VHH binders against q9y6x5. Designs and how they scored, part 31

Target 1, 379 residues: q9y6x5
Amino acid sequence: LPPKLLLVSFDGFRADYLKNYEFPHLQNFIKEGVLVEHVKNVFITKTFPNHYSIVTGLYEESHGIVANSMYDAVTKKHFSDSNDKDPFWWNEAVPIWVTNQLQENRSSAAAMWPGTDVPIHDTISSYFMNYNSSVSFEERLNNITMWLNNSNPPVTFATLYWEEPDASGHKYGPEDKENMSRVLKKIDDLIGDLVQRLKMLGLWENLNVIITSDHGMTQCSQDRLINLDSCIDHSYYTLIDLSPVAAILPKINRTEVYNKLKNCSPHMNVYLKEDIPNRFYYQHNDRIQPIILVADEGWTIVLNESSQKLGDHGYDNSLPSMHPFLAAHGPAFHKGYKHSTINIVDIYPMMCHILGLKPHPNNGTFGHTKCLLVDQWCI
Key: E = the ipSAE of ESMFold2; O = the ipSAE of OpenDDE; V2 = 0.75 times the mean of E and O plus 0.25 times the DockQ between their complexes.

## First folded at step 10 (VHH; framework vhh_surovatamig_d1)

Design m6 (at its last look DockQ between E and O 0.44; V2 from the best seeds 0.00; counts 0 for: pae O 4.2 > 2, grease 24.9 > 24.2)
Fold by OpenDDE, look of step 10:
Structure m6 (fold): chain B 379 residues (1-379), chain A 122 residues (1-122)
Amino acid sequence: as target 1 above (379 residues)
Amino acid sequence: EVQLVESGGGLVQPGGSLRLSCAASGFTFDDYAMSWVRQAPGKGLEWVADIYQDGSEKYYVDSVKGRFTISRDNAKKSLYLQMNSLRAEDTAVYYCAKESYNWQTGYSFDYRGQGTLVTVSS
């Protein structure tokens, strides 16, 4: 049988939730498969960038989705969640579903994964759902499993996206144990529904399934605010992105703007584009603005009258609170194996291997995931 | 036109009580979960409490648990917030809000009232 892979993302699922809450369905999934306890994601630790890194194996500077909100100074185009369907933004890389679909006797399916409702390199998934947050997980799951089971050419790669626990993490904060316990229980139940559905359809034994996330969540507070208006007049710059990593487009001399911001707060690092730390791999793209501000963990950059969330993400990708997990099950994976850490870009070459696809040039290291796979030697 | 109109704010001493009301119009009230949010002086907008469309579930920010109670009357298209044991840190403009969310910002609000000021001071 041709290999099949379902990639599932629960947005904002922080890795340590697995240690602090009960997940009977997910634990059963892990028991019969593999677990990577921590996944180091890419900077910035936001939804669009990290989801695209998962399916391209590239750092943000390379695949070109550098934030949830972007601006291109040459074309004067804007990118946001309400304006994300222009191929201009996505065409700097080739996502795995495009590579898969261009193969003979294969097709791809997607349920609301970022970028899947856009023709990238003039190719769109044979089956996809337009993003709509009001659509239930059940409906998304039903469509994906129907496509996996009944399509011709057969669907060999599918993606499934869900907005929780990210939305609730923002609302309640990750340290609200009462509310987050309820939210995470629902997530575990959805995983139970997924597994049950696959078993009912006879897909469970032959389908490779990866359950992962794009980022974690850190606790924010009203007592940890950085007000930019106290440091610089808004007429001196255009704000492209705000918190916790602000993207600044100066309207006056860049040096003057930098000098006004560099000492704004002891809890915020200010970088000229050329001085951004190399470890972020966040420099070599025109869509990265001339100045970026990076708030410390748990600090929020605000303007006057800005809304404040109790939880947020986008911080330094070395912070454990920003890290998601990865679990997997299927014929390609071992049973009962746990691994400590991988990089999020390592997922792409692993998926390519499972599907028998030639990977595009990427930043992932296949060697980091060999121990998860039954057909590989683990040193 | 969607309208949310808050009332019931005022000056109260620490330990005192207030009941806020919100009158909704211009949309099917009982189809939507509703929230109270507040903005303290010099601070950002903070979520306080929400209630399901049928009133079956209620949730609160930790700092107000046990002190505040959210409720609604769908027949009257009204939202309420009973605030007991008020503290100085509860001082803020309180807003009635219709909920919405996306994966960029999490929970947000597509409509919000003008607000009502609550001042807790000795």
Scores: ipSAE 0.033, ipTM 0.461, lowest interface PAE 4.2, mean pLDDT 93
Fold by ESMFold2, look of step 10:
Structure m6 (fold): chain B 379 residues (1-379), chain A 122 residues (1-122)
Amino acid sequence: as target 1 above (379 residues)
Amino acid sequence: EVQLVESGGGLVQPGGSLRLSCAASGFTFDDYAMSWVRQAPGKGLEWVADIYQDGSEKYYVDSVKGRFTISRDNAKKSLYLQMNSLRAEDTAVYYCAKESYNWQTGYSFDYRGQGTLVTVSS
């Protein structure tokens, strides 16, 4: 009987929401399993890069999904348009569901994880849903549990993605206690539904479940805008991505573009690619543009003087506001254990261990997660 | 093609009332939360109110709380804003918006209608 794992992401779930709001269902999940209070994610702290880092164990420069919007100068390809399934973008790494379903008598299933609807190395998840934000959590869960119970070869690795609290965090901002309390209560109810569904189907005792997220959320404001148009004419560059990490492809001399930008705002760091801080691990990929602009926490880079978002993410990955959490339950995990922090890239080798898979070369450290697992010693 | 057609704006005295309407087409109206946003002269866009897909939850910016009421009729594909006790600072072009989320492009709202002008003046 091969081990089974369900990996669940609630997008934009900031770690300190656990301390600042009530989660009776999630707290019961944690009480009977493990909690990692902070997961240090990868820079940039955006959705696609961090979801791919979870399932590959790689920094963004190594897996090639370096942002939600990208440009490759050699092929002239753009990663944008909200539905790019071209394997070109994804093929610089091998995600865990590909490795899993290549094992004899195993398959993988996905309810909307970034990349699971793409044939990566000519291999697409055995069962998957195309991304559609209108599909309810209940339908996603129903499909995943059906596949876990009724597939031959059996589904041993499954994913489930949900858009909240990211969508509401952008809309209201994390400091809107009234709206965020409502949103987070709804998420806790969905976690309760998840656990109840797994119990009803006889899956709960033998399925390993990880509940995590890709990043947090910070408060933005109309008082904290960086107007790029005030500093540089659009004609001097191609804008690949805007905020809070702008990706700038110069159309003129790179040093000239850099000089026009370097004093644009005291609340923005301007990096030539070779000067990007080493701690970001964000340099060694052609999809990283020659100049990046990194806004300070809570600041928004705009082309005009307004922004519709009250919360955002993508900032420096050292910021606690960018960090998600990880909780897990199942036969592989201890009961009632709390751990302070791991790196998001550490999740991949841990998952490979749980599933009995040989990990591809990666940036994770299995030793960082050993204390979560019943078959390991943390000394 | 998404179409949002706002109506019901006009000139009113301070303390007066207006009811805005929005006719929606080109998408499954019942699947989306809807909002009203406004743009005062020389100002940026401001969120005013929103309403869940089934009408069960409604939320307002503090400056209009207790004066404005958002509602929807899913059978008629229509969104409404009842505005009472109007003030000079409520003067703006009002747009209805379809709220959406995409995991790659994030939260957004679509307000591609022409809007309806509300002018509150003595």
Scores: ipSAE 0.550, ipTM 0.805, lowest interface PAE 1.5, mean pLDDT 92
ESMFold2 (binder alone), look of step 10: mean pLDDT 82; pTM 0.812

## First folded at step 11 (VHH; framework vhh_surovatamig_d1)

Design n1 (at its last look DockQ between E and O 0.57; V2 from the best seeds 0.00; counts 0 for: pae O 4.0 > 2, grease 25.4 > 24.2)
Fold by ESMFold2, look of step 11:
Structure n1 (fold): chain B 379 residues (1-379), chain A 122 residues (1-122)
Amino acid sequence: as target 1 above (379 residues)
Amino acid sequence: EVQLVESGGGLVQPGGSLRLSCAASGFTFDDYAMSWVRQAPGKGLEWVADIYQDGSEKYYVDSVKGRFTISRDNAKKSLYLQMNSLRAEDTAVYYCAKESYNFLTGYSFDYRGQGTLVTVSS
């Protein structure tokens, strides 16, 4: 039977939290496995796009989940919290759990990873939980371990999603050491519970486990606001997404809208779609709007003079504050190995290798991750 | 239907005190963190204070630290703001808010009441 894999995401876990806070349980996990200190994620550095990039190996322009709020001009559809389960949005790519469970004698399980409760290409995860933020980590873990241990056909790929430290990072900001220490200690305790549960059920020795995240978090401030209403009347555009990457659909001539915005703030870059920097890989999808506004790190685009955010993400993916980490343990992985950086799209071909799956065409490079794996020559 | 009803505002002199109350209904109150937010004339909303579901952790905007105290009574489904050493800059409509998180929409707060006006004036 092919090796089994559990993919775990703690949303908004900035890579340098590992250096700045105490994680006895996570550090023991790393000591017995591998660490990638920085994962360069995809632009925009938002939750749904990056979670889908992990499981497809694709840039956002290629998998079609280009933001947490989207508009498709051809179909006139809006992507929102009331419409996020429409397969239309997800069908531009094939995530790894679909490929996995279509193999003979394999199943996939999911505890709330974005997209796993959607029938993508008419295929929904074999076992899944509908998203509900009120469900405890313990209940999510109990379901995942039950499915890993007791399913026929066997679950060979499972995912588990947790909302922290993203929620607290937004609320307090990453620079609030008192509150973030408390939050991160609770997360480390959950990692300890995860490892202990896997050991008690006899899964730990033969299950590959990846613990990673989708993005980091940067500090915001009431002193760093960009008031869009000061630069342009609402009647001239439809706002598809606001901050820190605004998506602007002009209602009047596009050049007129661009000209009203281009000098709005020295702390915001304004791009026509065709002028978006190539390094973002964020141009070739109809869901990317004709004009985007990209705030500088720590700046917030608002429609009025106030903001409630103390931390945010979505900024330029070259910023270290936007980067998560990756740790892994299991029979496929070396013990005690540290690696400097990979691209988030590299995770997909590595997971396909571990599971014996043929990857779909993707933007990842298997060579970037081969040093993590015991069955590969590192050089 | 979520309902939040604020009370306890009024006219007070600088240096005075007020205690705001919020009666909550239509949701499981002790499952949610709660906030006070305010809107001064001509300004946007400003988040003032928040409190965790069990009352164990409290946070305040810097301008009110040491002067305001947030509290809750989960048995009575009520949220409170004790405001001491009031200043003219504290003049605003104060709203009670339910904190929300969704992995798609992120962290936000939701308020639905009429608010309660606090006026600090000589």
Scores: ipSAE 0.396, ipTM 0.712, lowest interface PAE 2.2, mean pLDDT 91
Fold by OpenDDE, look of step 11:
Structure n1 (fold): chain B 379 residues (1-379), chain A 122 residues (1-122)
Amino acid sequence: as target 1 above (379 residues)
Amino acid sequence: EVQLVESGGGLVQPGGSLRLSCAASGFTFDDYAMSWVRQAPGKGLEWVADIYQDGSEKYYVDSVKGRFTISRDNAKKSLYLQMNSLRAEDTAVYYCAKESYNFLTGYSFDYRGQGTLVTVSS
């Protein structure tokens, strides 16, 4: 049988949740598979950028999804929650589901994974759900498993996305033990449902399943705010993205805007685009604005009348609080193996290997995941 | 048109109690989870509590746990916040809010009322 792979993302699942909370179903999943304890994600540590990095193996500057809110100065186009389906934003890369579907006798399926409801390179998944946060996990799971089981050509790659624990992390803050315990229990139960469904359909033994996330969550506070309005008049710039990494489009001289912002807060680094640290791999794209502001961990950039979250993400990708985990189960993976860390871009070449796909040029390193795979030599 | 109208705010001494009410109209109230949020002077909007559509689950920010109780009456399309043992730090404009989530923008509220002022002072 051709290899099959289901990629599952629980948004905002911080890696250390596994250490601080109980996950009976996930632990069973891990016991019969593999665990990567920490996954270093890409900068900025936001949902769309990191999910696209998972499925392309590229840094954000390369695949072109550089934030959840973007602006292209040439075309004057905006990318946002209400305008995210224009292929213009996605076509700078080829995601794995497109590669997979273009193969003979293969198809792809998706349940609300970012970009899966967009024709990328004139290709859209044979099966997909339009994003709707109101759709239950059960419904998403049922559709995905139905497609995996009954499709022709067969679905060999599928994605499943769920908004928790991100939403709750934002609402409650990751340090709220009581509320987060409840939320994470529900996540574990959903994992149980996933496993049960796969077993019921006879897919469990032959399906490779990866459970991962795009980023973690850090605790925010009303005592850790950076108010831009205190530093610069709003008329002097256009805000493309706000917190914790603000993207600034100057309406006046860039230097003047920079000078007004550079000393705004000791808890915020201000970068001209050309001075963005190389380690972020966040410079070589026209969609990155002339000035970016990067708040320190746990600090929030705000305007005078902005809502405050108790948790947030998007910070420096070297911060442990921003790191998710990866667990996997199936014929391609060892059993009972734990690995310390990989880069999020490493997932793509691994998935390509599992599916027998030739990877597009990417920033991942296949060697980092060899120890997870039964057909590879782990040195 | 969606409307949320808060009431019940006022001046209270530390340790005192208030009960806030919210009247909802213009949408199917029992289809949505509802929240109370607040904004203290000079601070951003903070989530306080929420309640599921059917009232089966209630959640609170840590600072108000054990002191505040959220409830709802779907028949009356009303949301309530019982606030006990009030503290100076609870001083804020309190808003009734309809919850919304998008993975691009995160947790947000698509609608909220004009708010009701709660002042806790000696």
Scores: ipSAE 0.039, ipTM 0.491, lowest interface PAE 4.0, mean pLDDT 93
ESMFold2 (binder alone), look of step 11: mean pLDDT 82; pTM 0.821

Design n2 (at its last look DockQ between E and O 0.67; V2 from the best seeds 0.00; counts 0 for: pae O 2.5 > 2, grease 26.2 > 24.2)
Fold by OpenDDE, look of step 11:
Structure n2 (fold): chain B 379 residues (1-379), chain A 122 residues (1-122)
Amino acid sequence: as target 1 above (379 residues)
Amino acid sequence: EVQLVESGGGLVQPGGSLRLSCAASGFTFDDYAMSWVRQAPGKGLEWVADIYQDGSEKYYVDSVKGRFTISRDNAKKSLYLQMNSLRAEDTAVYYCAKESYNYLTGYSFDYRGQGTLVTVSS
């Protein structure tokens, strides 16, 4: 039988939550599998970009999902929460579920993973759920496991997405121990439900399961705000994305806009596109705007009438607060093995290996995950 | 049309109490979690408290825990905030807000009222 893989994402699960809170179900999962304590994600550290990096192995500049809000100056198209299903935005890369589904006697399934409800390269997952935040984890889990168990051709790759603890992290802030403890307990219980469901259906022993996340969360404060309106008139630019990485499209001379912003705050770096640090791998895409603003950790870029979140993400991907974790269980993985760190783009070649797929060109390094796999030599 | 109308704000001395009310209309009230948010002078909008659709769970920002109580009456389509032991730092315009979340944009409020001013001063 072909190998099967379920990729699960709990949005905004900061890596150090594992150290600061109890996760009985997840700990059991880890004990019987592997743990990567820290996963260095891609810049910017936002949901759609990082989820697409997981399934493509590419930096954001390469796969073309460079933010949760985007603008293409050539086509004049916008990408946003109300407009995210145009294949135009996704077709700069080939996600793993498409690769998998194009194989003989294989199909893919998805429960609300970013991009899975879009025909990419004229291919959409054989089974998928349209994104709806109101749909319970249980319903998502039931659909995924049903497809894994009863589909023809068989589902060999599936994705499952859940919005927590991201939503709560934004609401409560990651430093709210009481509320976050409650939220994280619920997450652990959901992991318990996942494991129980898989066991009940007889899938547990043969299914490879990866539990990961796209980014962490940092504490924000109303005392750490950067108000752009204090630095530049709104008529001088179009805001494509706001915080903590603002994407600026000048309506006047770029240099003039830059000069108005460069000293706006000591807690914000202002970059012309060509001056964006190389380590971000965030330059070589037309969807990256002429000027970007990068707030320091915990600082929020706002306009005069902006709401304040107590937690946020999207900051420098070198910050530990932005890093998620990865745990895995199944025939492909060792038992009781812990690894310190990998890059998020490393997940893609690993998944391809597990599924026996030829990977598309990617930025991942298979060597970084060899120690997690039973069929690989680890020195 | 969704409408949220806050009331109950006013001037109160430190240590005093106020009860805020919110009347909701234009949507199925008992299908949605509701929040109170506030905006202090010169500051951004801050989440204060929320309550589940059925009232089974209530959560608060740390600074108001033990002092504020959120409640709702689904039959009356009303949201309440009992504020005790008020402090100067609680001075703000308080808004009733309908919660919304999108994985692309994050946690937000798709609707909120005009607000009611709470001033805590000696």
Scores: ipSAE 0.126, ipTM 0.600, lowest interface PAE 2.5, mean pLDDT 94
Fold by ESMFold2, look of step 11:
Formats: sequence, C-alpha cells, structure tokens
Structure n2 (fold): chain B 379 residues (1-379), chain A 122 residues (1-122)
Amino acid sequence: as target 1 above (379 residues)
Amino acid sequence: EVQLVESGGGLVQPGGSLRLSCAASGFTFDDYAMSWVRQAPGKGLEWVADIYQDGSEKYYVDSVKGRFTISRDNAKKSLYLQMNSLRAEDTAVYYCAKESYNYLTGYSFDYRGQGTLVTVSS
C-alpha cells in the first residue's frame, strides 16, 4: 500500500503549553512517536502565511501569502476574507496536496486547511470541505477518515484544521490559566478522539500522523497600545494590515511617511522595505509594502481605539511565544524520540520524503528532520 | 442585517440590581456564542461575560464573578445579563455582542447596537 499521511493543525498552539498544562492523550501520542519541542515558524507569524509555509516549504516572500491582509501593487488586487479564494494569491507556489494528487493512483483530502478549497494551478484538493467554523471537529474527522478509507484512487495525503486554541488565545489571552486550561483540555480530548477513531477504523498502524500548529500566542494589554493616529494622519497612507505588523502604503512621499513614523514609539520598529532584517526573509515580493511597522512582543498597533484582543500573534519569529510544536506517529517515525528544534519550512521536505514525492524548490532542509525518521541515519 | 437591541439600563444605587436584555435578529441566534461587553466613560471596551450557543457554558471577567449572571433564551432569540451587587465601577454602556471567528481575520465581537447605559451612583 502506498504510504499515507495525515497533517493536523491546532491553530495557535504555543509550544510551552505542553509544559504548563495537562495533555494525557497528546502525551501518549508523543510517547509512541516523536516530539519536536519547538518549531521556528516564519515571519510574519500569522495563520495563513504559516499554514502555507508548512505545505510549500517556502518563506512567505517566496510563496506570496505574506499576511492575512495584502495588496498586490502590480495587479492592484486586495486580499481579504471576501477574496481569499482567488487562485491569483496562491499560485506563486505549489502546495504538497497538488503535487500528491498529480501522481498516478493518488488523491488528496482536506478538512479546512487554508488554501485547500482553492484551485491552485487549476488543481483543487480531490476531496475537501469549504471553510465553515461552525463544523465540529467530529464532522471534520469523519469526512477525513471516510476519504482515507473509501476513496478510489486512494487518498494518500490529508489535512485537518481546527481553530483552537487560537480563538480562545485571542479572546482570553495565554495567561488566563482558568480559561486556557478548559480550552486545552477540550483539545486534548479531541486528540484522544482522533487516535481512537483511527484505531477503530484500522488506520492507526499504517497512517503517518503529524500534529502541529502554525504559531503561538502572546499576552496583550490595554497598557501596551501604539496609537498610530498620534503620529501620522490617515490621509498620508493606505493601511494594508495593522497589527502587530503594520503594512503601510504611502500616499505622499515615502521618506516623509517614514520620518513621521520612525520615532512614533520605542516599542515599534519601522522599516523601509529594503531595510527589513535579512533574517526575516521578508522583502522580495510585490505584496510586501514599502513601509512595515513591527510592534514589540505584547504591544498592539491601534487607530485611536482600544483593542478587543487579550492575546495576539504575528510578532518576530525569533520569539519563543510565537513558536508551535510538532508531534508525529506512524510507520515512518521513531518511537519515543524527542528533538529540540526545526524550522517550520523543514516540514515540507520531510512530508515529501514520507510520501515519495519530489519536492519543488523550497527553503527547507531535509537533514534537519532525518532524526525523526526510521529510514534515515541521524547525523 | 444583524440587529442587536439592548435594553434594561438605568440609574441604580450601589448594591442595587438591574437586568439587561438583548433582542437579536438577522442571523441564526442558536449558532453563535454571545457576549456582554461594556465601555466606561472615556475608557476602552471590556469583555464582561459570554455564553455558549446552547447555554451550557458561561464565563465572566473576574471583576463581576458572583455578581453577574449571563443567560439566553434561544426560542426568543434573547440574551440577558442579571447584574446584582452593583458598584460604581460597573458604570458603563453595555453592549450585546455576537461572537465570531474566521481563520483569516481572527476572533471578533459584533456589537453594532446602541447599547444600554448603566449608571451606578449614590
């Protein structure tokens, strides 16, 4: 039988939640498989960019999903919740499910992973659910397992997306132990249900399962606001994205806009596009705006208003609070192995190896994940 | 299309009680968690309480625990806040909010109603 892989994301699952909360089901999963304690994600540390980086192995500048709100200066197109299914935005890369289902006798399935309901390069996931946050985890899991077990050609790659703990992390903040304990217990129960369902259907022994996330979460406060209106009039720029990485399209001389912003707050770094630190790999795409504002951890950029969020993400990808974890189980993976750190872009070449796919050019390094795999020498 | 109409505010003395109501229309009420949020004069918006779609789970900001009770009647498409042992710091405009989440735009409150003013004063 061809090798099979299920990729699962629990959005906003900060790596240190594993140490600070109880996860009996996830810990059993890890004990029988592998753990990567910290995954260094890509800048900006937002949902859509990082989910696409996982499945393409590319930095955001290279795959073109550079933020959750974007403007493409060449085509004059805007990316938003009303236009996020336009293939234009996604076509700068080839995600793994497209490569997978173009192989003979293979198909792909998806339960709401960002991009899987878009015909990227005229190819949409073979089986998919349109995004709908009201659909339960159980329904998503039922569809995925039905497709894994009953499809012809067989589903060899599947994705499953869940909104928590990101939603609750924004709402309550990661420091709210009472509410976060409740939310994280529910997530652990869902992981238990996942494993139990796979065992009951006879999939558990031959299916490779990766459980990971796109980013973490940091605490915000009404005492840590950067009021952009106090530094610059709205008429001088178009705001493409606000917080914690603001994307500024000047309407007047770019240097004048930069000068008005550069001393706005000691808790915000202001970059001309050409001056963005090289370590971000966040410069070489037309969708990255001429001026970027990067708030310090836990600071929120606002337009003369209070913030509704008690937790946020999108900050510098060197921050431990922005880092998720990765756990995996299945015939491709060792049992009981713990690894310190990988880059999120390393997941793609590892998945291609597991599935026997030739990876597209990417920013990942297969060598970083060799120690997780039974068919590789750890070096 | 979404309409949220708050009522039941007024002037009360410290230690008094009020019951706020919210009439909802223009969406499937039973599909959404609902919240009460408040804005004190010259201050930012504060989450007060929320309630799950079926009423099974209720959560409160620490400052109101034990004093406020959120409830809903899905048949009447109505949200309620019972406010007891009121304090001066509870003085605010109270808004009913529909909670929503989108994996692109994140968590949000929809609180487009006029609100209802609660004033706690001697």
Scores: ipSAE 0.567, ipTM 0.822, lowest interface PAE 1.4, mean pLDDT 92
ESMFold2 (binder alone), look of step 11: mean pLDDT 83; pTM 0.822

